# Designs tried in a protein design chat: VH-VL binders against Mediator of RNA polymerase II transcription subunit 18 (MED18). Part 4

Target 1, 219 residues: Mediator of RNA polymerase II transcription subunit 18 (MED18), of Arabidopsis thaliana (Mouse-ear cress) (q9sjz6)
Amino acid sequence: MSMECVVQGIIETQHVEALEILLQGLCGVQRERLRVHELCLRSGPNLGVVSSEVRLLCDLDQPEPTWTVKHVGGAMRGAGADQISVLVRNMIESKVSKNALRMFYALGYKLDHELLKVGFAFHFQRTAHISVSVSSVNKMPKVHAIDEAVPVTPGMQIVDVTAPATSENYSEVAAAVSSFCEFLAPLVHLSKPSISTGVVPTAAAAAASLMSDGGGTTL

## First folded at step 7 (VH-VL; framework fv_roconkibart)

Design s29 (from k7 with heavy chain N54R)
Fold by ESMFold2-Fast, scan of step 7:
Structure s29 (fold): chain C 219 residues (1-219), chain A 121 residues (1-121), chain B 112 residues (1-112)
Amino acid sequence: as target 1 above (219 residues)
Amino acid sequence: QVQLVQSGAEVKKPGASVKVSCKASGYTFTSYAMNWMRQAPGQGLEWMGWINTRTGKPKYADKFQGRVTFTLDTSISTAYMELSRLRSDDTAVYYCARDSYDFWSGYFDYWGQGTLVTVSS
Amino acid sequence: DVVMTQSPLSLPVTLGQPASISCRSSQSLVYSDGNTYLHWYLQKPGQSPQLLIYKVSNRDSGVPDRFSGSGSGTDFTLKISRVEAEDVGVYYCMQGTHWPYTFGQGTKLEIK
């Protein structure tokens, strides 16, 4: 089984250039373009499983669009978990054919929402392979209307930090992500994304929750 | 490669304090929590508490709250357990152990060799 | 506190024969993340405890295949398929789901 360590935050568009310069200085690598069409599917109550969510991701920046299915599981909770600022969760990710959407519909899943993320990403190889993406989250007025996408939160962009982990190393990986968050703290405050048992938070919901005065937004 | 080495045996009088050290090597000290256990002669294992090696914040079992103090010296990868107001029934072997889950409910994959603390008058 | 109850407390076995130890918790050990934090340790005479099985059924590195763990919720079992002389010692179950962490009272395995 694989796992991932995840934190998320919001940054004002005016500060994105400063963050990009900082990230370039850290790793010395060229930024990667990010343009991903994300389909969030949810299982219905009649499937006998409540709170099951899968995401289908299409990388539109490739010459031929590539598809990935991602299912995330329960997060580590309880004693001590509230003392760390990094979410650790089970994760399954696999390349799939363009026929995957039809297959999930046949299994009783329904389209919950779809998003277009546009921005850039950087990759760091240290104790852990840390991926940082900075993107605008856009919604479509009509299903699959990519060219008509509009920002969910104008003037703001989402920062996602993820690192793959295993049962043997997730503590070390979480520590690496936590240190990375401290380094970026002057420009962006990163925190655990909103979670529920067996249900994956959407990027749009995460962006909305970070704009809320309901808690943790200054972390 | 991973080792936890504890300080040597101690003999104390009732009312005194004892401080046991646990020096870690072979891994990143702050990536794993440190737990403390004890075992009275002929008895079972008893959990005393846990310390977050990254933040330095301890969590104590209720039985020991107010008498035990966990501290760290991260510059030398060492954890300490100090038990005060010693009683004869504190006579036990004290163990430190690494928590594989860091800050969650975990398991102890590496243990120190133990430190015998004898309390007698 | 979660009470961990082991049975039997004394387990005489003949070399090469199987052995089984039971561990029962006073409340469910399923954590909110879906994992069950029930672990087994062996303490050989004069030595520190050593991890055998973690999260119900996972063998720690270097632990022989003759050791296996099973169970769910509140009832757990450690099995040794063929007892060897080196298996002598006290076996402890431990729960890491609830604070404070608690151990069973121990099962002494001896050869007869």
Scores: ipSAE 0.000, ipTM 0.414, lowest interface PAE 18.5, mean pLDDT 79

Design s3 (from k7 with heavy chain T30D)
Fold by ESMFold2-Fast, scan of step 7:
Structure s3 (fold): chain C 219 residues (1-219), chain A 121 residues (1-121), chain B 112 residues (1-112)
Amino acid sequence: as target 1 above (219 residues)
Amino acid sequence: QVQLVQSGAEVKKPGASVKVSCKASGYTFDSYAMNWMRQAPGQGLEWMGWINTNTGKPKYADKFQGRVTFTLDTSISTAYMELSRLRSDDTAVYYCARDSYDFWSGYFDYWGQGTLVTVSS
Amino acid sequence: DVVMTQSPLSLPVTLGQPASISCRSSQSLVYSDGNTYLHWYLQKPGQSPQLLIYKVSNRDSGVPDRFSGSGSGTDFTLKISRVEAEDVGVYYCMQGTHWPYTFGQGTKLEIK
């Protein structure tokens, strides 16, 4: 199974332009548009003793939208894992047809929530392939109403830094991600997205938690 | 100095295909996307699509989807635009242009000199 | 597709006088990152287009400061404070916010 190293942060919209200029200098001139429709599906109680989560991602920036299924495992555990400054987790990612949603529904999965992420991404290649994205996270007032999407946290955007890893190289990749984060430290603080042993969750974790809450009214 | 130099004028019959080249110099080729535009005689500019020079992946405007192909030869810093099943209304000057900033939102800071493609029987 | 509408389409102007070109988009050109991807190009007779202004108001390198861009959302203006003979040509606005990229129909500036 493949793994990934992940850190997240939050940045005020007014500072995004400064971060973009910094990222251009670090990664080169090439940036990419990010416009991704994300569907989070959960299995019902009749499919097993524990519910499972599956994410379907649609890249809307392409002329022909592409679909990907992504399943993420729990965070790495064991001696030394808590000393790593980035989240390391198992993940699988595969291209799928646009019929994937209907197929998961037929298997008993239900739509838990959906999001629209809009922004940009840069790539940094040295000892690891690091992807950094800066995006607004938006929710729809109605199912699949992409054109009516509204920001979950107005005036704030999420910064995601990810890099693929294996069981043999995750320490090296995590170190590379950690070093990359130091370049961004003047403008954004990046940390593990899961709840830390600290008193207060990170802004990114709080934003992510707010996005998955099904009980609130739209902002 | 940054320069984009395109291949010479072409005269083609309806149903044929044409391949226009755009040779870049004076910068790191794979750091900037390449865009393609055309301009029919007496008409305005029309965007055809772009190609990511780092990955080689193209994006085409719907009007040209299925008829146009963008390719690269990175060893000679050259981009190509091939348009197939030519019609008389494909008669135009074709331009390549460098995206100054990024692969999707950009602005075109340097343009090729243009290649006139005439489609007539 | 986003429709870009320029006015006027023909602009006769006297040397040394100011000139103004309007560009209107059918949708807002403000992207989610806060940037507005509205650009202006000049095509002189017999030449390739050249970039004048990018992201509404930023002059490209080497462009004289008598050229200025302004606007927000859907309404944009290109101004030339004092027209010179070398300014003759067709001016195009372009949006890069929405796929596919689209151009205005062009404004021909001529000396009368």
Scores: ipSAE 0.000, ipTM 0.485, lowest interface PAE 13.7, mean pLDDT 80

Design s30 (from k7 with heavy chain N54H)
Fold by ESMFold2-Fast, scan of step 7:
Structure s30 (fold): chain C 219 residues (1-219), chain A 121 residues (1-121), chain B 112 residues (1-112)
Amino acid sequence: as target 1 above (219 residues)
Amino acid sequence: QVQLVQSGAEVKKPGASVKVSCKASGYTFTSYAMNWMRQAPGQGLEWMGWINTHTGKPKYADKFQGRVTFTLDTSISTAYMELSRLRSDDTAVYYCARDSYDFWSGYFDYWGQGTLVTVSS
Amino acid sequence: DVVMTQSPLSLPVTLGQPASISCRSSQSLVYSDGNTYLHWYLQKPGQSPQLLIYKVSNRDSGVPDRFSGSGSGTDFTLKISRVEAEDVGVYYCMQGTHWPYTFGQGTKLEIK
């Protein structure tokens, strides 16, 4: 069972350059492009099991688009888990064909939402392999209208910090992610993403929740 | 608190152009597409097209392609619809409406008050 | 273009009685994502249209629960359980599944 450690935050677009400079200073490597079409699917009621999230991801920054399915399980719970500042959850990731969406529809899944993430990522090999992505989360005014995507929260971008883990090392990986978050704290506040029973919140939903006093997209 | 306020009524001669404005307030202008519709007196609603307020890219219904132009002034949260080579059958109330992105469904949750354009000679 | 057909076009109703409006599309409104993009609007006399129901059955914020939407595929219904004086106006169905977006011809609800 693969696992991952996750934290998320929000940063104003005007501060993204400062964050990028800080991240470049850590490894000196050129940033990677990020352009991903993400479809979030939910199981239908006829499956009669605890709801789980299935994400279909298309990497649009490749010469030929590639598809990946990501199954996200529930968050770790129990003794000590609630005291960790980092979300630890089960995760399975696999390459799939372009027909995966049709297959999941046939199995009773439904499209919950879709988004386009555009930005950059850095990868750091410390005591853990930590990935930091900074992206605008964009929605389509019409389903699959990638060319017409618009930001969920203009002027704001999502910062995702993730690291793969195993049942044997998740404590050490979580600690490494937590330390990395402290390093970024002056520019961005990273926290454990909220999670409901059987449902993993999206970056778009998190971004939208910041729009409390007028303006922006509501779900 | 969301409002779309349109410019006032216009009377034009055949062959002229008209430019209708739609000023948005109470939300982040560039987060929602703007749609344009019209309604001839006593008739139903007709969709003219939409514009992506973030990119400025418009999409026009085929019937209006070549005669209508959608533009933006993001500094004042205002969208514009310009219709050229006016004919008497362009007499209608023109509406702007915000495209709701809830579930990315393309429905219109807030509408402007409408602008009556009368084309007569 | 997708043709939206409403019935009836004129709907006289007695106050307090139920009302029902039908909307049919010339092709399925089920999108590849499994959602059905059929919406209902009300245009009161002298006013702009206002959203009532989106995606078949979801009430917009502030819309009374006496309004309900139902249907699937190509056949849809808007129901008002008890008509009130403020419900007078023209009701439009709209499809957002196919480009261009299209509206029904409208149903005028009047108190008799």
Scores: ipSAE 0.000, ipTM 0.424, lowest interface PAE 18.5, mean pLDDT 80

Design s31 (from k7 with heavy chain T55S)
Fold by ESMFold2-Fast, scan of step 7:
Structure s31 (fold): chain C 219 residues (1-219), chain A 121 residues (1-121), chain B 112 residues (1-112)
Amino acid sequence: as target 1 above (219 residues)
Amino acid sequence: QVQLVQSGAEVKKPGASVKVSCKASGYTFTSYAMNWMRQAPGQGLEWMGWINTNSGKPKYADKFQGRVTFTLDTSISTAYMELSRLRSDDTAVYYCARDSYDFWSGYFDYWGQGTLVTVSS
Amino acid sequence: DVVMTQSPLSLPVTLGQPASISCRSSQSLVYSDGNTYLHWYLQKPGQSPQLLIYKVSNRDSGVPDRFSGSGSGTDFTLKISRVEAEDVGVYYCMQGTHWPYTFGQGTKLEIK
């Protein structure tokens, strides 16, 4: 069963270089370019007021853009959930053709929002495979106008820490992510992301919310 | 000191495959991406693709996609490039090169010595 | 694919004189992070290429200050203020902004 552990934070652009140095110093892993076009699609109210959310991710650093569908379930609930300092959720990722957008439109989905994430990522293999991405979140002035994207929150970037998990090892993976966050605490404070969308956010909170892959399906 | 040492020259027939190795030393292998280039006799440089030495994830130039495979053996700090279904126009010197640390911005600070692959009938 | 066009393709230069090589790209090389990933390499006869200049104007470690890079967008120049015998070889510009990475066709510099 595919799951993921997630924490997020905000970092001022002026501190990004220091974070890169810290990340490299911790384990000497390589830096990877990140340039991802993200489309958030939402279903119309066909069977009621409840909608489902699908995210289409396009890796623009590939020779030919490659598309991935990411679908995430709700946050883990129950006796153990309150003791975990990271968000644990079911996650499904699938490679798809460039026809995926048209297919979802045919199924009644609408484009909710469109983002360009630009930055870098580091990958660490210890007791868990931990990925850290640091990126600016940018909006297009016109649909699919990638090269004209402008920052949602100028001067700030989003830090995402994710690790794949299973139903058998999510507790161990969450502990590994939590421990890793302690090493980053001098430069960025990482916390369990909020899935609530009813709050009037600050610019930083809005950016964090837009970076969230918390799209799920509720029927 | 940083070194990239490639395997020796190969002579192959059309339709065969070739596997070139690139052994790294003098730095943390998994901290830098490895790129592959080729240069036909008397011609310019052509980029083939790169591999993330930490994740093992390759990216191939379209011209070579389906014919080239990049792999790693991290236990011996070695990257491999395998090119299949060889044609006479695949005759070239093949280079590995270390990508810079800076956003994988595509500048290569250290290069292997090159491996001549000759494809002839 | 981004096409990189160099001129001249052959550059005979008198020892001690300046030399200039042009590189033009078919698309802007400004990346979404604000950086321009245009780099210059030198391949001496019988040797592997070596990095000279990265991100338009930054000299690699050990590269003499007589080498300088400049330009923006789609138009770039590599200059050598005083050509020396060891500068003989083929110079390549390369873009790292767009996938796939692409090289110019090369400029052969020779002492006349």
Scores: ipSAE 0.000, ipTM 0.510, lowest interface PAE 12.8, mean pLDDT 80

Design s32 (from k7 with heavy chain T55R)
Fold by ESMFold2-Fast, scan of step 7:
Structure s32 (fold): chain C 219 residues (1-219), chain A 121 residues (1-121), chain B 112 residues (1-112)
Amino acid sequence: as target 1 above (219 residues)
Amino acid sequence: QVQLVQSGAEVKKPGASVKVSCKASGYTFTSYAMNWMRQAPGQGLEWMGWINTNRGKPKYADKFQGRVTFTLDTSISTAYMELSRLRSDDTAVYYCARDSYDFWSGYFDYWGQGTLVTVSS
Amino acid sequence: DVVMTQSPLSLPVTLGQPASISCRSSQSLVYSDGNTYLHWYLQKPGQSPQLLIYKVSNRDSGVPDRFSGSGSGTDFTLKISRVEAEDVGVYYCMQGTHWPYTFGQGTKLEIK
């Protein structure tokens, strides 16, 4: 029911301004700052045989920092999935209190890693609500040391394109996302995230996967 | 060419509310955020918040949280700032200003002419 | 909140002479993207503020080259190489790095 359509790419920092100009040129578009502290938590052995992952996201560019919990499921499978150029997966996203991290620790979750995403986002309302974010993925030398964050992949930034969908409209939303990717193709090559199967994707893992696979960069 | 035109001066009593409009022209309204500032007589500038003109998502400074509301009417390229439960120290010139996202600068490149709001009993 | 402190608050200058205004922030203005969101505005008597300099040193379109900005971290300077009559007004620095956005208290430039 609650699903999302996702594609990702990587772009060299020197080409980010050209992408910004292209996105800004679309009628009715506004750029937003993006500064998100992301905590990836993994369930311990006490919570069952199968490890589960949950992401806690703190939007640091809000008046009062807001926290959300995001749990993503595996990719859609079956014969029909092979024909879709966009990742379609189940997703649950909910706002939570500032004490969420303590609660998950109490439930037996452990911190797998944390990162800081810094950049910008654009939102487009057409056939589907499409969100495009362009961000540097940064890691802290010490836990929660936001001001000391350093890039995971210097000189490169991640491009994420997402759109919410339902079990009834995911095909239409995926088509809209695919069309949007064609518009961006001159500057960035967007594809299904490589690590969508077996492990809950993270921005850092996605960046590493794109690098190992030869990248999703164009130009 | 780019222009922000604000509504005229207002005189209000303490406890009332005021709604100031800011009509944009000469650019695509939804491509730029709108910021609101105020300036008390003889004082400096104070930032009140901004609103995303595409999504209608407002962000308020803590001092005004709960008393100020930013809204939009995109069909007429107009942003509104409503301030409630007015106090005498809310007497100020209120400004709207466009946040330039053209080169990721986060600066206010065009300002409205200002709206004087006087709160007196 | 980040406190922005300007000096001097009152700046009498002779026409044709240089002028310099300092702006200091209580915290570093370097954003995590490496950019420094420090901007300068001029408010002429009876008018709305107008942008002069954005991101430390970039002149806005139409701003004369006699205006220049410099600085890093927490210490910033606006310079006018040769003051003209039209430069009279109150100058404000502003930070856009930290929420909420904050302004300096203003520097009034007057011809003596």
Scores: ipSAE 0.006, ipTM 0.553, lowest interface PAE 10.5, mean pLDDT 81

Design s35 (from k7 with heavy chain K57Y)
Fold by ESMFold2-Fast, scan of step 7:
Structure s35 (fold): chain C 219 residues (1-219), chain A 121 residues (1-121), chain B 112 residues (1-112)
Amino acid sequence: as target 1 above (219 residues)
Amino acid sequence: QVQLVQSGAEVKKPGASVKVSCKASGYTFTSYAMNWMRQAPGQGLEWMGWINTNTGYPKYADKFQGRVTFTLDTSISTAYMELSRLRSDDTAVYYCARDSYDFWSGYFDYWGQGTLVTVSS
Amino acid sequence: DVVMTQSPLSLPVTLGQPASISCRSSQSLVYSDGNTYLHWYLQKPGQSPQLLIYKVSNRDSGVPDRFSGSGSGTDFTLKISRVEAEDVGVYYCMQGTHWPYTFGQGTKLEIK
């Protein structure tokens, strides 16, 4: 079973350059551009009383836009789960055709919101494959109007740290992500991407976090 | 268990290039960065650089930038170090070494056996 | 670049006696995470270096407890409580806090 370990934080735009220098110094990895159109779809009543979330991600930095579907499941529960400083959750990610949106609409899903994320990413391989993205989260004033996108939280950017895991190794991967968080202090405070788990964001930052990651709580 | 096995000794003329291989076994190759060091006869250790085995992105010490190239063949779990425009003072034993298990460890838990490169006219 | 200075460079020791090696860095080796990336290696004659101690005071697997590391900031010490014949070789300190990684000059431990 596929899982992921996730932490998220916010950083003022003025501190982004310092974070980029620190990230570069940790592993000597070059920066990648990030420009992603994210569509968040929710299930209608036809698919059950409890709504489910599916994200469609379009990488706009490619010559031909590529599409990915991401389904985020429930967070880890049970004795000891609250002792882990990192969110561990089920996750399925697959490449899909541009017909995916029509297929989900046919299944009764509806567009909840859409975002444009612009920034950069680093990928590190140590005891775990860790991906770090730093991006501005932007909303469209009109549906699909990407060229008119404006920041949800002016002067702030989102830092997302993710690492794939399995039911057999999630503890080790979570420890690696936690160690990584320590290396990024004091420039950014990374925690579980939930309002209730240690981070006290601004209302705007909380909204951006929920929109970009769906809150990570499907409990 | 974990092993790093390097290619055999080389003798080169000044101006030539040398390519040293380091074959890893006993662990997931792409989960650990590979470092390269050298040691001139009777001298201490000198760090040359690092390569991310998952992404292929190298970082070179300034002294070697422009003359050294790190590459990978992940299908056979092998890292390579190529040093060009050889000088007599490049005569050294060259080592590959794995970054340790600890995340961003900055220390090396396993080393190759070393490859002697002799540059002479 | 961070300069690592070892002393002494030559250390003749009688079997069973203690030995001590000093390592000094030109800059603090405390990283932003609070850890100090100062490590010790032993290179036996004709062999590759082997890790002895990592992050100042942690013994690598299989390293006897007669080896101990200590220090902080810029001043570090490797101690051997009782030297055995198998301890002969060149000892190197290394810093992994700053790029590029740098080594000390080495200390050659010999039996008298």
Scores: ipSAE 0.006, ipTM 0.434, lowest interface PAE 13.1, mean pLDDT 80

Design s36 (from k7 with heavy chain K57T)
Fold by ESMFold2-Fast, scan of step 7:
Parts: C-alpha cells; sequence; structure tokens
Structure s36 (fold): chain C 219 residues (1-219), chain A 121 residues (1-121), chain B 112 residues (1-112)
C-alpha cells in the first residue's frame, strides 16, 4: 500500500522569494513551474451509500495535459502517530484519460469544487523523495474557466510538502520531512493539515480548509 | 564563468545514429534543466526537447519522439543527445542550452558552441 | 503549436539609425501566473545564439541600453535605438509559455 507524508503552511507573497532562495541554497535543486487544475468530486448519498471523495488533477504545465486520479485515505492513528509532527496517510494515485470526469459522473459523482494552483515546485532526492510546492490557490467562477481564475486568499500562497512512503519506511520518511520543516521554520510554519471548522483561521488552518472537500463554506 | 562545451563535428550515413555531448561547468549542474535545439543550414532554430538534470526525466517535441534520447552523466556534469535513424534532413548544428533558473520561464541564458552533424550518403 | 511570425525578415539599416523588429504569436503568451514568456535572441555570424531580452522587456546582463523590448498578449517589438556594427546578425523571438517552445523564423539585420 502506498502512503504519503504531508505538511502544509502558508506564506505571504512578499516572502516567497526569500523561501525560494533558502530552498535553492539548501539543496541546489531545480525550480519547476506548477500549474495544476484540480477537480474535487463527491459521491451522492444514494439510499444508504456512504459518500466518498475523489480528486482529479490535470498538470497543465506538461507538453500534453495529463490527468491523474488521487484518492487519499485515512490518517495513521495511535500513540506513535500522535507524536509525529507530519501527517501520514494512505494514498492511491493513477494516471487516467481525459474522459475520467465523465466516467465519475456516470458513477454518480458530482463536482464539489474546482481549483487552479499556480506557482513553483522543488524536488529533493535524499533519504526520501521530498516535493515542495509554493502556489497561489485560485477559484473559477464557472466550470473550467481557467482564464478567469481569481485568488482565494490574495497576498498569500500555500506551501505543500509531500513525500511518498510505504508501510515499511513511513517513519523514516516522516523523520526526513520533519527535519526539512525545521530548516524552513524561520520563513514558514509547516504543520499537519487539519479541517478548519468553527475555529478562527490560522495560516495552516486556512490552507487545510482550501485543500479539503469543504467547497468554500469556510469563507 | 558558466560554460557549456559540446563534442566535435560528426559525419554520418543515413540510417546511423549520432550522440552529441554537452559538458557543463561553473554552476551546479543539477539545479538547471538542459534544452536541446537544432538549426539546419540557412534555417531558423528548432526546439527538440528538455531534460530535468536532477531527476533525469526528458520531454521531447513530438517531431522527435521515438528517434531522440536525452541522457545524463551527473558525475561529470554532462548531458547527451542521441538521434537515431538519421536522414539527410537531420543535417544541422545541434545546440545545448541551460534553461534559466527564474521560474522555469523557458529562456536560455547560456548556450553551447554547437555541434555540426552532417548526414550524407 | 504556437506559430511565431517575425517581420521584417531582412532589415538593412544605416549605422547609428534606429531599427525595429516585430514578433506576433498565434496565441496569447500570458501565462496563468501573469507573466509573459516572450524572449529575444541574437545570433551573430558563426556564433551560437545569445539571450538579449527575457519576459518581454527585461535586458539580460551585459546587454546595452540601446536594446529594448515591449509588447503584450500576441504583439511584441524589439527596438535598437542606435544600431552599431556589432549588432549584425539574426534576431529570433521565442515563446516559453506553451509546449513545445517555438521560435520565430528570424530577422537578418545588415549594415548599409
Amino acid sequence: as target 1 above (219 residues)
Amino acid sequence: QVQLVQSGAEVKKPGASVKVSCKASGYTFTSYAMNWMRQAPGQGLEWMGWINTNTGTPKYADKFQGRVTFTLDTSISTAYMELSRLRSDDTAVYYCARDSYDFWSGYFDYWGQGTLVTVSS
Amino acid sequence: DVVMTQSPLSLPVTLGQPASISCRSSQSLVYSDGNTYLHWYLQKPGQSPQLLIYKVSNRDSGVPDRFSGSGSGTDFTLKISRVEAEDVGVYYCMQGTHWPYTFGQGTKLEIK
């Protein structure tokens, strides 16, 4: 079973350049453009069927746009998990055709929300493959109106740190991600993603809310 | 003192393969992508593709997909372009160029000197 | 593929006079981040291309002030305020917004 280690944070746009310089100096790694169209789908409650959620991701910065389906499972639980500053969860990701959206609609899924993430990413090969993305989160006023996207939180950008893991190595990968977070702590506070509901939004809570299946109700 | 130094001119027969090298110096090789271009005699520039020097992942222009292969030897900061099943219309000067770091904006701040590949029977 | 069209293709200029080159793209070059990835290169006789202007109007290090770039969307211009002998060569515009990257056909600048 594939897993991933995840932390998130928010950074003011004015501090993004400083973060980029720090990342470049730390690892000497390439900066890549990031432009991802994300569709979050939810299954309907059909007479006792438990609803489920699926994300469809289109990488618009590829020579040919590629679609992937990403399903994230439950977070790791227990005494050990409570001590880790990094979220560890099950994850399934697979490449799909551009007609995947129609397939999920045929299966009873409906579009919950649609986002465009624009920014940059760094990839690091060390004891773990760590990916860091810094992006503005943008919302479309109409389905697939990418050119009309507007920032959800003007002047702020989301920082996502992810690393793939397995049931055999997740503790080692989580430790690597945690160490990475400590190095970035002066510029950005990275923490476990959490659903923000009824709490005054912090940078991390706002980021978690935007990445969740809550569909803008937190605004 | 960034430099990209390419291998020397080559003459090949139709159907053969050619492998051009591009050795980088004066910067961290894995921090910048490497692009490949060609220019037929008296013609303009044509983009062939790009390779991520950190991951080794190439992206090829459709025209060259299936005939071109980009590879790396990071221990000597060198990128390679291999073009197979050569035709007479592959006669061109081949260039490597560093993609600028600035937000992967696709501009090439340093270029190799070029390698002339002549394909003739 | 995005088609880049330059005009003129041949540009004879007297030393010390201004020169102007146009570049048009078949699609908008504005990326979703608000930047426009339109760049200009100069290839001097017998040499590899060299970067002159990146992202429409930014002069690369060491490029003289007499070079300037302008434009937006699909219509771009490179200007040389006073042409010097060292400016002889072929000028190319290039777009980095869309895959694959594409170049204009080139403008040959000649003296006299």
Scores: ipSAE 0.006, ipTM 0.539, lowest interface PAE 10.9, mean pLDDT 80

